# Designs tried in a protein design chat: VH-VL binders against Non-structural maintenance of chromosomes element 1 (nse1). Part 27

Target 1, 232 residues: Non-structural maintenance of chromosomes element 1 (nse1), of Schizosaccharomyces pombe (q53ek2)
Amino acid sequence: MEKERQDGLSDKHKFILQYIMCRTAGVDNEQVRELVQEQYGETATVEDVINELNNSLHNFDFKIKRVQDQLDGRLTLHFQNLSGDPVSQMATPYPPVQIELMRKIIEWIMKCDDYQYSLTTLQIQKLSRKEMGLAPSVIESHLHTFERDGWLRQREGIWTFTNHALAELDAYLHNEYESNLYECNACREIVIAGYVCDCGYCLHVYCCKHLAHVNCINCNTPWANATVIGRW
Below, E stands for the ipSAE of ESMFold2; O stands for the ipSAE of ESMFold2 at other seeds; V2 stands for 0.75 times the mean of E and O plus 0.25 times the DockQ between their complexes.

## First folded at step 10 (VH-VL; framework fv_ciduvectamig_arm2)

Design w4 (from u6 with heavy chain Y109F; at its last look DockQ between E and O 0.66; V2 from the best seeds 0.00; counts 0 for: pae E 3.3 > 2)
Fold by ESMFold2 at other seeds, look of step 10:
Structure w4 (fold): chain C 232 residues (1-232), chain A 124 residues (1-124), chain B 110 residues (1-110)
Amino acid sequence: as target 1 above (232 residues)
Amino acid sequence: QVQLQQSGPRLVRPSQTLSLTCAISGDSVSSDSAAWSWIRQSPSRGLEWLGRTYYRHKWYNDYAVSVKSRITVNPDTSRNQFTLQLNSVTPEDTALYYCARGYDFWSGFPFDYWGQGTLVTVSS
Amino acid sequence: QSALTQPASVSGSPGQSITISCTGTSSDVGAWNYVSWYQQHPDKAPKVLLYDVSNRPSGVSSRFSGSKSGNTASLTISGLQAEDQADYHCSSYTTSYTLVFGGGTKLTVL
């Protein structure tokens, strides 16, 4: 049964928006679902609230984007700025040299060898010294800042993009690095953790769970022989 | 809550173009979690998916093989709607036409919201 | 793309369980785990019951369950109720980014 809706932006909508905005690494869809049900009742959906927020945000060149993790399929919500240069928006509080370092790290990740889409701390230090003249101790400080602010993540010194960075950089990566990209044939999104067949058919790690076959859908070659993308 | 409202003519002559419009409320035609489809239904053919439009990093279209040479599905972001154009129609194109939202691209776009349906008759 | 094959009709009594089959090919049902089921009452648009073979959207009764083996997916309705009388359609995502539907099954509750 339709219930009369409140007109305009409510304090409940502002609370949900603030919750998402304060979590630059993204917020779990299920956590937001629980909050929505607490604020609006059991029949309220995340989708309805997010759509209403996005209607309001559209006029300011912002939106809330739903992102699927490439490994485990967990859905997260990310506040996104649609205006201006994505790298400049990512690095607005940073000095010019640190902004240039972010541009270089993006390039180095996208052009790295052997489908890795990730770099070690040592690789970043060597490349930054060669191409920018930066000392290793300076690089460690800058990487810490990028990790703190939710742009890069690392495991045992291996650095790559966060899901938040991938969402913010999506258009930039497609425009500047088209020849270095893999896109998932199940969902159309950029792949930095997945598999690619010799024929070019490509899937995220998680999207492979949707295959009903053990062979590549496109060329019928065993999927077990596909090349691994990323380090995970 | 998403709602889809269809409009367009209910009678089309053979060889002409069938044009239908689907207006969207409660979501955006440029949603990065949705795709916007046209589906038709007749007693002899049952449900038949025709095609879709959707946005990710660019606009995509996918069309059923049976109509690929005659179909166009276009978004209109300023009016928050999408359209069906089916060229060179014949009486075999007589059907109840639905627009539908497919949600969650990585789940194969199950159709969770449907328009009210438009019965289109193709006859001379 | 090949149409998916469903039985034309099925019937059952209140409280019984029934199963509706949906058979496709290796390029649709057999390729992906993207099978969906829809319920359609007379003069109404279809409503999704299941997606990804066995997942229920919010608000769909646990009496509806799904499974798949090879090129055949199945919808099972347990504890039949009068309101389950409807047409049931399966669909599958294909290897070419398209969708195909089954011919539909009319369920009669006796």
Scores: ipSAE 0.537, ipTM 0.804, lowest interface PAE 2.6, mean pLDDT 87
Fold by ESMFold2, look of step 10:
Structure w4 (fold): chain C 232 residues (1-232), chain A 124 residues (1-124), chain B 110 residues (1-110)
Amino acid sequence: as target 1 above (232 residues)
Amino acid sequence: QVQLQQSGPRLVRPSQTLSLTCAISGDSVSSDSAAWSWIRQSPSRGLEWLGRTYYRHKWYNDYAVSVKSRITVNPDTSRNQFTLQLNSVTPEDTALYYCARGYDFWSGFPFDYWGQGTLVTVSS
Amino acid sequence: QSALTQPASVSGSPGQSITISCTGTSSDVGAWNYVSWYQQHPDKAPKVLLYDVSNRPSGVSSRFSGSKSGNTASLTISGLQAEDQADYHCSSYTTSYTLVFGGGTKLTVL
């Protein structure tokens, strides 16, 4: 990871930056808020500190992005490298075969049927054998490496992107998979856990908690009939 | 600390274009955690949200129905500012104009920083 | 000609509670729980009191509370104080990515 340079940032700002950078899978916003208040006083806001950091980081093609969890709305902070290929940035420590597998898993998740935006271990194994010639035992090892490193998460063998991966891949997914993605009509962010009405109106699971009506606000059909996006 | 500084003419003739600028310090106009709005206020109509610009993987604009045929809000990343242009103004556009930042992951999140206001009179 | 309807004025005595209503439609207040309230003292820009109907930003007194039923949101100020004398505005997100404000309410503390 590229170390920060001293170019007008205070020592307290650098400490906050290092705190975030050392937690590559993301940091809970409230933990950073507590740290900011310790360093700068109770009236200091995490937003102002992050904005000041981002003003300096912009010069080096880095940023700190806040990500809202699509299920429970919890905010996390993620350090991003904006230069270069996002998939290569995710997979920098990996051998070439693992980088290619990561690209394929991204494709398979984005193009999977039935709005699932997730794959079972078995689906990944079958696709990897068919498209890459990889054995199931090799795939299991690679998947657990991706989980360990915070790029994929799973529940009961169902794999999808972490919030960290979504933050890193945001521009890539919009550019390469525009026709395969859904965006939330409340916040404009990519949806892999949410609902979509037949009319196309789409919301994250958490953003639905802000919906005040039982019907789709665009077409007035019952929202309970909306198609589930993701497996969560 | 975020600060918004407005500039622009205070007198505009009917049928001309009203142009205002809002300079941002302490944040970036391209922040994907913020949205940048113009709001006006008059004694007879109160507060009116006019429109906004913001960046989320690309630039977006949203405009109030009442002005959408006449309004443009543009970012300027090189100067870290955003502008209001309101075409074909009439005396009914006379108002105190504010720029404001919204923190709006969830649309309608509060306007937490406001400019100082610019009173614009539309008159011959 | 505000999209949201508020009473023009309300009044109360110190220590009392008052409620200000904000009525919209099924395409704004009734569509989303994205209602905000602002306090504005004379010659100053508005200051946010509540967002998401009932959430208070840090530093806002717990005397300010909010609720919503159907197309009507409400701001309640308990334990009314002299410094609460101000104009109060509501706003709501709409189904079209836009925001609308109420006409404002002048609160007079007697």
Scores: ipSAE 0.464, ipTM 0.771, lowest interface PAE 3.3, mean pLDDT 86
ESMFold2 (binder alone), look of step 10: mean pLDDT 91; pTM 0.934

Design w5 (from u6 with heavy chain G102A; at its last look DockQ between E and O 0.56; V2 from the best seeds 0.00; counts 0 for: pae O 3.5 > 2)
Fold by ESMFold2, look of step 10:
Structure w5 (fold): chain C 232 residues (1-232), chain A 124 residues (1-124), chain B 110 residues (1-110)
Amino acid sequence: as target 1 above (232 residues)
Amino acid sequence: QVQLQQSGPRLVRPSQTLSLTCAISGDSVSSDSAAWSWIRQSPSRGLEWLGRTYYRHKWYNDYAVSVKSRITVNPDTSRNQFTLQLNSVTPEDTALYYCARAYDFWSGYPFDYWGQGTLVTVSS
Amino acid sequence: QSALTQPASVSGSPGQSITISCTGTSSDVGAWNYVSWYQQHPDKAPKVLLYDVSNRPSGVSSRFSGSKSGNTASLTISGLQAEDQADYHCSSYTTSYTLVFGGGTKLTVL
């Protein structure tokens, strides 16, 4: 039988790409899996479609990244720009003062006390007034914009990075904040929601579910004594 | 669809270096969702994981204790491949060598794609 | 010598259930719930059956199930079929970012 040859991206691949690109805060892996199966049949996998898209996207300095949520392990897909300065890419539509505020918020989150990796609205307002001279109403407007655009999230007035922001900032955070940063010993990814043992062994909240016993693997002290990273 | 194609010599002399190459199609060696391993199989030892290379925010290498002093696994992003170098081989290194992809680093590293295998004999 | 201990062989008749054990240490099977199982037919590469102790990839029959207690993981095959005759391997992540395999188990279907 004559073997078929695949050339270029199909209209179905382009549909999947558009679906992901239009959802800037990221897209649930399971929702994309359902779309892939609708378009290609029940034997088609998200992994194959995403790999084929990434082969095409890489030549244009883009990719689709899968991100595991640090709390519940839910997988999302994020369209990522690989080029240039990631803060500039995040802030392309913003005026210079808002770009500078974004850089400051990143710094304040990474350097905040007590392993919190998050800031209250009041903390952001106080720091921005002190370091940038900005009024609280201006800050509230900018925070609303960052939340709307999928860069920051808040729960009960506590602000931190979204999974989308973590994906975009990954290289930047490692380069600029290496000494302030924790990495998960299970998966090597940055931890802003997790636990760290006094010995330095660190796990995401979700990755702890893979820990088979109650003590730290590295030093065998009770894991219950580990310090909480983040506010979740 | 991901395909792993192996190449390299099938005969190697004792004390020399065993070199194998695994070419990747349908994925990238720099994928931050995958890890790229060498695994060998012999009747006396069964399957033996040797080592891997992978990219997350930088390149990582992990090697089995049994071969750590002799092994190197390197990516080649320009050719989309990765290599095994095993120094100072002995007849005990005679085995069927596979390259394999582990996908979903956080999912217990299931090896979902394997190369065709290369039977390497170490003899004088 | 394998890092994880499996029985060398097991056997069963069609329709029966069998269980294959995989015993490690507190530095691998006992440290993480990162245990995988592979099926290997003659002259073929292994195929993943289970990962994370009990999760089945798409396309793997529900007749394959997994469990773990302490340092021992188990693969159970129910409704045994002739095509299940193969070698079965377990693997585990270690506390040192490495992987280890069991010695393998030959399953014979009578």
Scores: ipSAE 0.491, ipTM 0.782, lowest interface PAE 3.1, mean pLDDT 87
Fold by ESMFold2 at other seeds, look of step 10:
Structure w5 (fold): chain C 232 residues (1-232), chain A 124 residues (1-124), chain B 110 residues (1-110)
Amino acid sequence: as target 1 above (232 residues)
Amino acid sequence: QVQLQQSGPRLVRPSQTLSLTCAISGDSVSSDSAAWSWIRQSPSRGLEWLGRTYYRHKWYNDYAVSVKSRITVNPDTSRNQFTLQLNSVTPEDTALYYCARAYDFWSGYPFDYWGQGTLVTVSS
Amino acid sequence: QSALTQPASVSGSPGQSITISCTGTSSDVGAWNYVSWYQQHPDKAPKVLLYDVSNRPSGVSSRFSGSKSGNTASLTISGLQAEDQADYHCSSYTTSYTLVFGGGTKLTVL
């Protein structure tokens, strides 16, 4: 049996929870730390408050997950739904055609050539016309919605998963795309921005800063020769 | 505030299984930011990391080479605890046993919370 | 035998600086910048002093500093004080998801 809760959530805990829930793209850990200290005093920690929230949330199949950015290591907090099909949960407010498009975009990203784990707007438009019969202008509207809602992000027309989407899709990606996944050898999290050696040793961009020497730890070839994962 | 409370027998006969439990309060054994370790200490060997359990996208175990064939570390999510089982003990396994949390293990696994310690003697 | 080598003992007088070494291999100290240091007073559990080679947790005195070169990490205690008399342990992440400790160093303040 799991440890039982002594009390329901306080008004301060509910405020912190609502703050995180309303920001589906994630909340900076330091912003939440400041908020926790304002509500509970300077000795209160984000970890204690989040642990108490998670103890209450687990019976409802929710949790708050701490995510480290793969490029710069910034920590963000994300409200996560643990129930059901992650894709249908993240796309619940969408009509069926948009849900189908999201599933296809996930597939296309995971099966990209050259370790890109990202797609251009043109690639999405071409693939969606071919596989779904959707016009390019319709795709622009759908991509805007996915960006607004925090599921996809883009730079100069290159689209990939947000940290929020990676957190929500973690189990789904491991289950459906295991052969297309790379995991970081430093932290065991999925890599869509990083490096992989020919021998398979893989690190996030941020995790590479902890590497003490210039060669791959596993096979001793120069790390500079590692293949770039992602477009960042 | 995280607290780790250890329990288990303090005397074990050679060839038996040493079994210890660490109860967690203030955190969850399934926390995706933590790993849960057993560490022992003896005058002759100092601190010795034995193994751990942790959850990321599934449960993982890592064990020190010296004990890998004899050790099991298991979580118990319903009781919010984790256990050590060390099979086929000898007098060399006599030590002060600690459970400990490693938080943000990307940062060299700093053990920030420790149990109170259990002195286990292996003797007939 | 500990996986990481530390001197068994070190001594110093109040006000002096001392350095404790921790030597490993290219598969641990030399592979990653994931080295931690712990202080342990008698009959107490260890307390973390440094992580990631040189980072101090909140509340740890700036008299404690760390560095690393190749396979050797170092803990330096400046302005030695009587209460620094304790055992000091290093640890490192390995290339195989495991942790190793040094044998420990007894610091005596003369």
Scores: ipSAE 0.452, ipTM 0.760, lowest interface PAE 3.5, mean pLDDT 86
ESMFold2 (binder alone), look of step 10: mean pLDDT 91; pTM 0.928

Design w6 (from u6b with heavy chain S107T; at its last look DockQ between E and O 0.68; V2 from the best seeds 0.00; counts 0 for: pae E 3.4 > 2)
Fold by ESMFold2, look of step 10:
Structure w6 (fold): chain C 232 residues (1-232), chain A 124 residues (1-124), chain B 110 residues (1-110)
Amino acid sequence: as target 1 above (232 residues)
Amino acid sequence: QVQLQQSGPRLVRPSQTLSLTCAISGDSVSSDSAAWSWIRQSPSRGLEWLGRTYYRHKWYNDYAVSVKSRITVNPDTSRNQFTLQLNSVTPEDTALYYCARGYDFWTGYPFDYWGQGTLVTVSS
Amino acid sequence: QSALTQPASVSGSPGQSITISCTGTSSDVGAWNYVSWYQQHPDKAPKVLLYDVSDRPSGVSSRFSGSKSGNTASLTISGLQAEDQADYHCSSYTTSYTLVFGGGTKLTVL
């Protein structure tokens, strides 16, 4: 039986683990592959090292999860806490009002109109004022913190989940927002950047690369007519 | 280093259920980067994919149309293994049976690890 | 009767290039770019050579290459060597979340 602590992990494994843990936004799989090759030689793979780490981490309710970007398919590795309420864990360093704001932002993103799965800064400010009575300056501060800590990302003032947040929230989103959620028909993962056909067939932007057919596989209408999910 | 170790009977009578087990070491049957398949091989049919089990946010199964009414593939997380149950077998089910790891968008390898194979004979 | 059609056998001399075809339908090879190729030596389990039509796993020689046009995928082995003598299998995803294999091709190195 394994000890309570991870005494059996080599210094090389601990180095790889620390490298990943220190980068909350995730680490490019190819960068980790370079490190694995440097530390272990050409016969070692990222997969083998991550599997060995995960065998040890599971005893502490942690794991390293590989996440594929919905736009470009780039694989990143993320250190994940498996225990407790994912929203509370995500927001544990924050005061209660900021935890409440995180729960509301998740709700607003999942229930937003027009398949956008994203909110503008102005939308967040208006909803926060209406539903929580928060001033715009308070919202700016909280959003900066969420971005810094790797939970939300923005492009030109349009906010959505990071890949890290999607990994942490996966079970929560399935449990609380099942009716608002699209899943990719190629990989079964949640879609916030992709396309959906009128018939409901849905693909990530990147997963469309694997479609050899110009029409929807399910209903045979032109895939070019599919509705865009997300703002990217 | 992933290894797949098969076990189960090598002789089964017609109309009985064929039951095989694949024990996994070096990976988890509940890995969200892998899928766990049964594949058989015979001179008359070549390689034939039968079905799989895998976990993403819940357990999924996919089965080949030719056997869908007779097949079950189940994970066993406590023993880190998965099983094949094929009901109502006939001599046409005589084949070399493999378990294999594969199918995931994240690792890039469709069937990268295979069990040692189990030759199952169905005879009266 | 396999779902994907491969030639039963091909042969070539050392140093030559050979190509093995794998023909399916619009419901498999023609639907997704999820075509894989496997090499199988006698009494061994298959070993993956290519996935996603043309991608090579780490450790597979660059002499193995793949392509696809319409409903037909192709495996090309350049610089043929004696060790390449084996059976070769293709596989593809289908539109129904299932997988199908070709009938296999025996490669003889003369």
Scores: ipSAE 0.466, ipTM 0.780, lowest interface PAE 3.4, mean pLDDT 86
Fold by ESMFold2 at other seeds, look of step 10:
Structure w6 (fold): chain C 232 residues (1-232), chain A 124 residues (1-124), chain B 110 residues (1-110)
Amino acid sequence: as target 1 above (232 residues)
Amino acid sequence: QVQLQQSGPRLVRPSQTLSLTCAISGDSVSSDSAAWSWIRQSPSRGLEWLGRTYYRHKWYNDYAVSVKSRITVNPDTSRNQFTLQLNSVTPEDTALYYCARGYDFWTGYPFDYWGQGTLVTVSS
Amino acid sequence: QSALTQPASVSGSPGQSITISCTGTSSDVGAWNYVSWYQQHPDKAPKVLLYDVSDRPSGVSSRFSGSKSGNTASLTISGLQAEDQADYHCSSYTTSYTLVFGGGTKLTVL
């Protein structure tokens, strides 16, 4: 019974772990649920398997983080390295200039004064030329690499963080950009797609789904007057 | 499977501090998908949520207004447990005390796992 | 006095439907769609029955349903059975990162 659990959970846990690790941009929680139920039976939960993995992984400075999408609430699982500087971890295979570009893109996204938390390709090209002397063709190559590796996403030329990048950068963003951050008053997580009231009350797009009335719950002004965070 | 095991004294004198411990197995007190609460129950008040501790990007505490001036809920990551301290108790603090895990991705709600309960009497 | 108001008791016969109300304020039940219901048998810890107003955890019978209008949430138990005899508690998230419970309702199955 213990021997079977130890051996079976070890092999089955390794399979689940490998499945998640191979998908660096994150894995849909429901896909992992299907695998867990296939491996352990219909009554098994993703939560229990992930908790057991995390108990083992934490001693090696790794963990699996569950992330809720800010727009549609879809849960994804992300393998995370807890060691060292998050930007260095994200950029380990990159040349020094590309690491510097990643740090600047993070800064430019976080310091958007208009609540955009996103940059157009043109904005990145202009800022990169002005602040780093990089040519547009070099920037496009680097952006393609960041997109391929799951650090940035774009929609119609508008670039921002992936959910994977937000998970990896969470501590870094709080430490380095606290004055530029908005946190959701429903879930405490960083907001790059949501709404903020003039009083400072802030919600993700998805977290607004559970708001039961039309006014800000902190100051009672119409929520329709809230400023949109992000471009989505 | 998540299990919560409570420990602590069952008799406390008025004006003293009530201290209870909840040991966690099958989950981590530092889980960023959970929150760890103390809830008490009495015939006259029913269930009463007292407070919680949880980790997201840092440790947070939230406390019920009725006890906010007297309560502390602390995590202990090295022992994988969390504690309740309720200062300056009176006989009206006599209740059955539960620890509970809140499992809702955003706030750690609803409460899906509960400890066995500890009946605490505050009396001379 | 509890923060949320429930009837102290309710009764019904097997096969009937019954409804238990939970009334709060605009700063709790009326602010969020984060209302939960718990079933508690004697000498047992509460067990979650519904969350997010109307969502059922895995393993909870579809005889249990929930709804909300304004500051009042409702639990409906259809096809009442003897094992439904228990205490029922509602809870709500507040505008201040806190939670409140109702006073509880004792359901008697006749």
Scores: ipSAE 0.509, ipTM 0.794, lowest interface PAE 2.9, mean pLDDT 86
ESMFold2 (binder alone), look of step 10: mean pLDDT 90; pTM 0.915

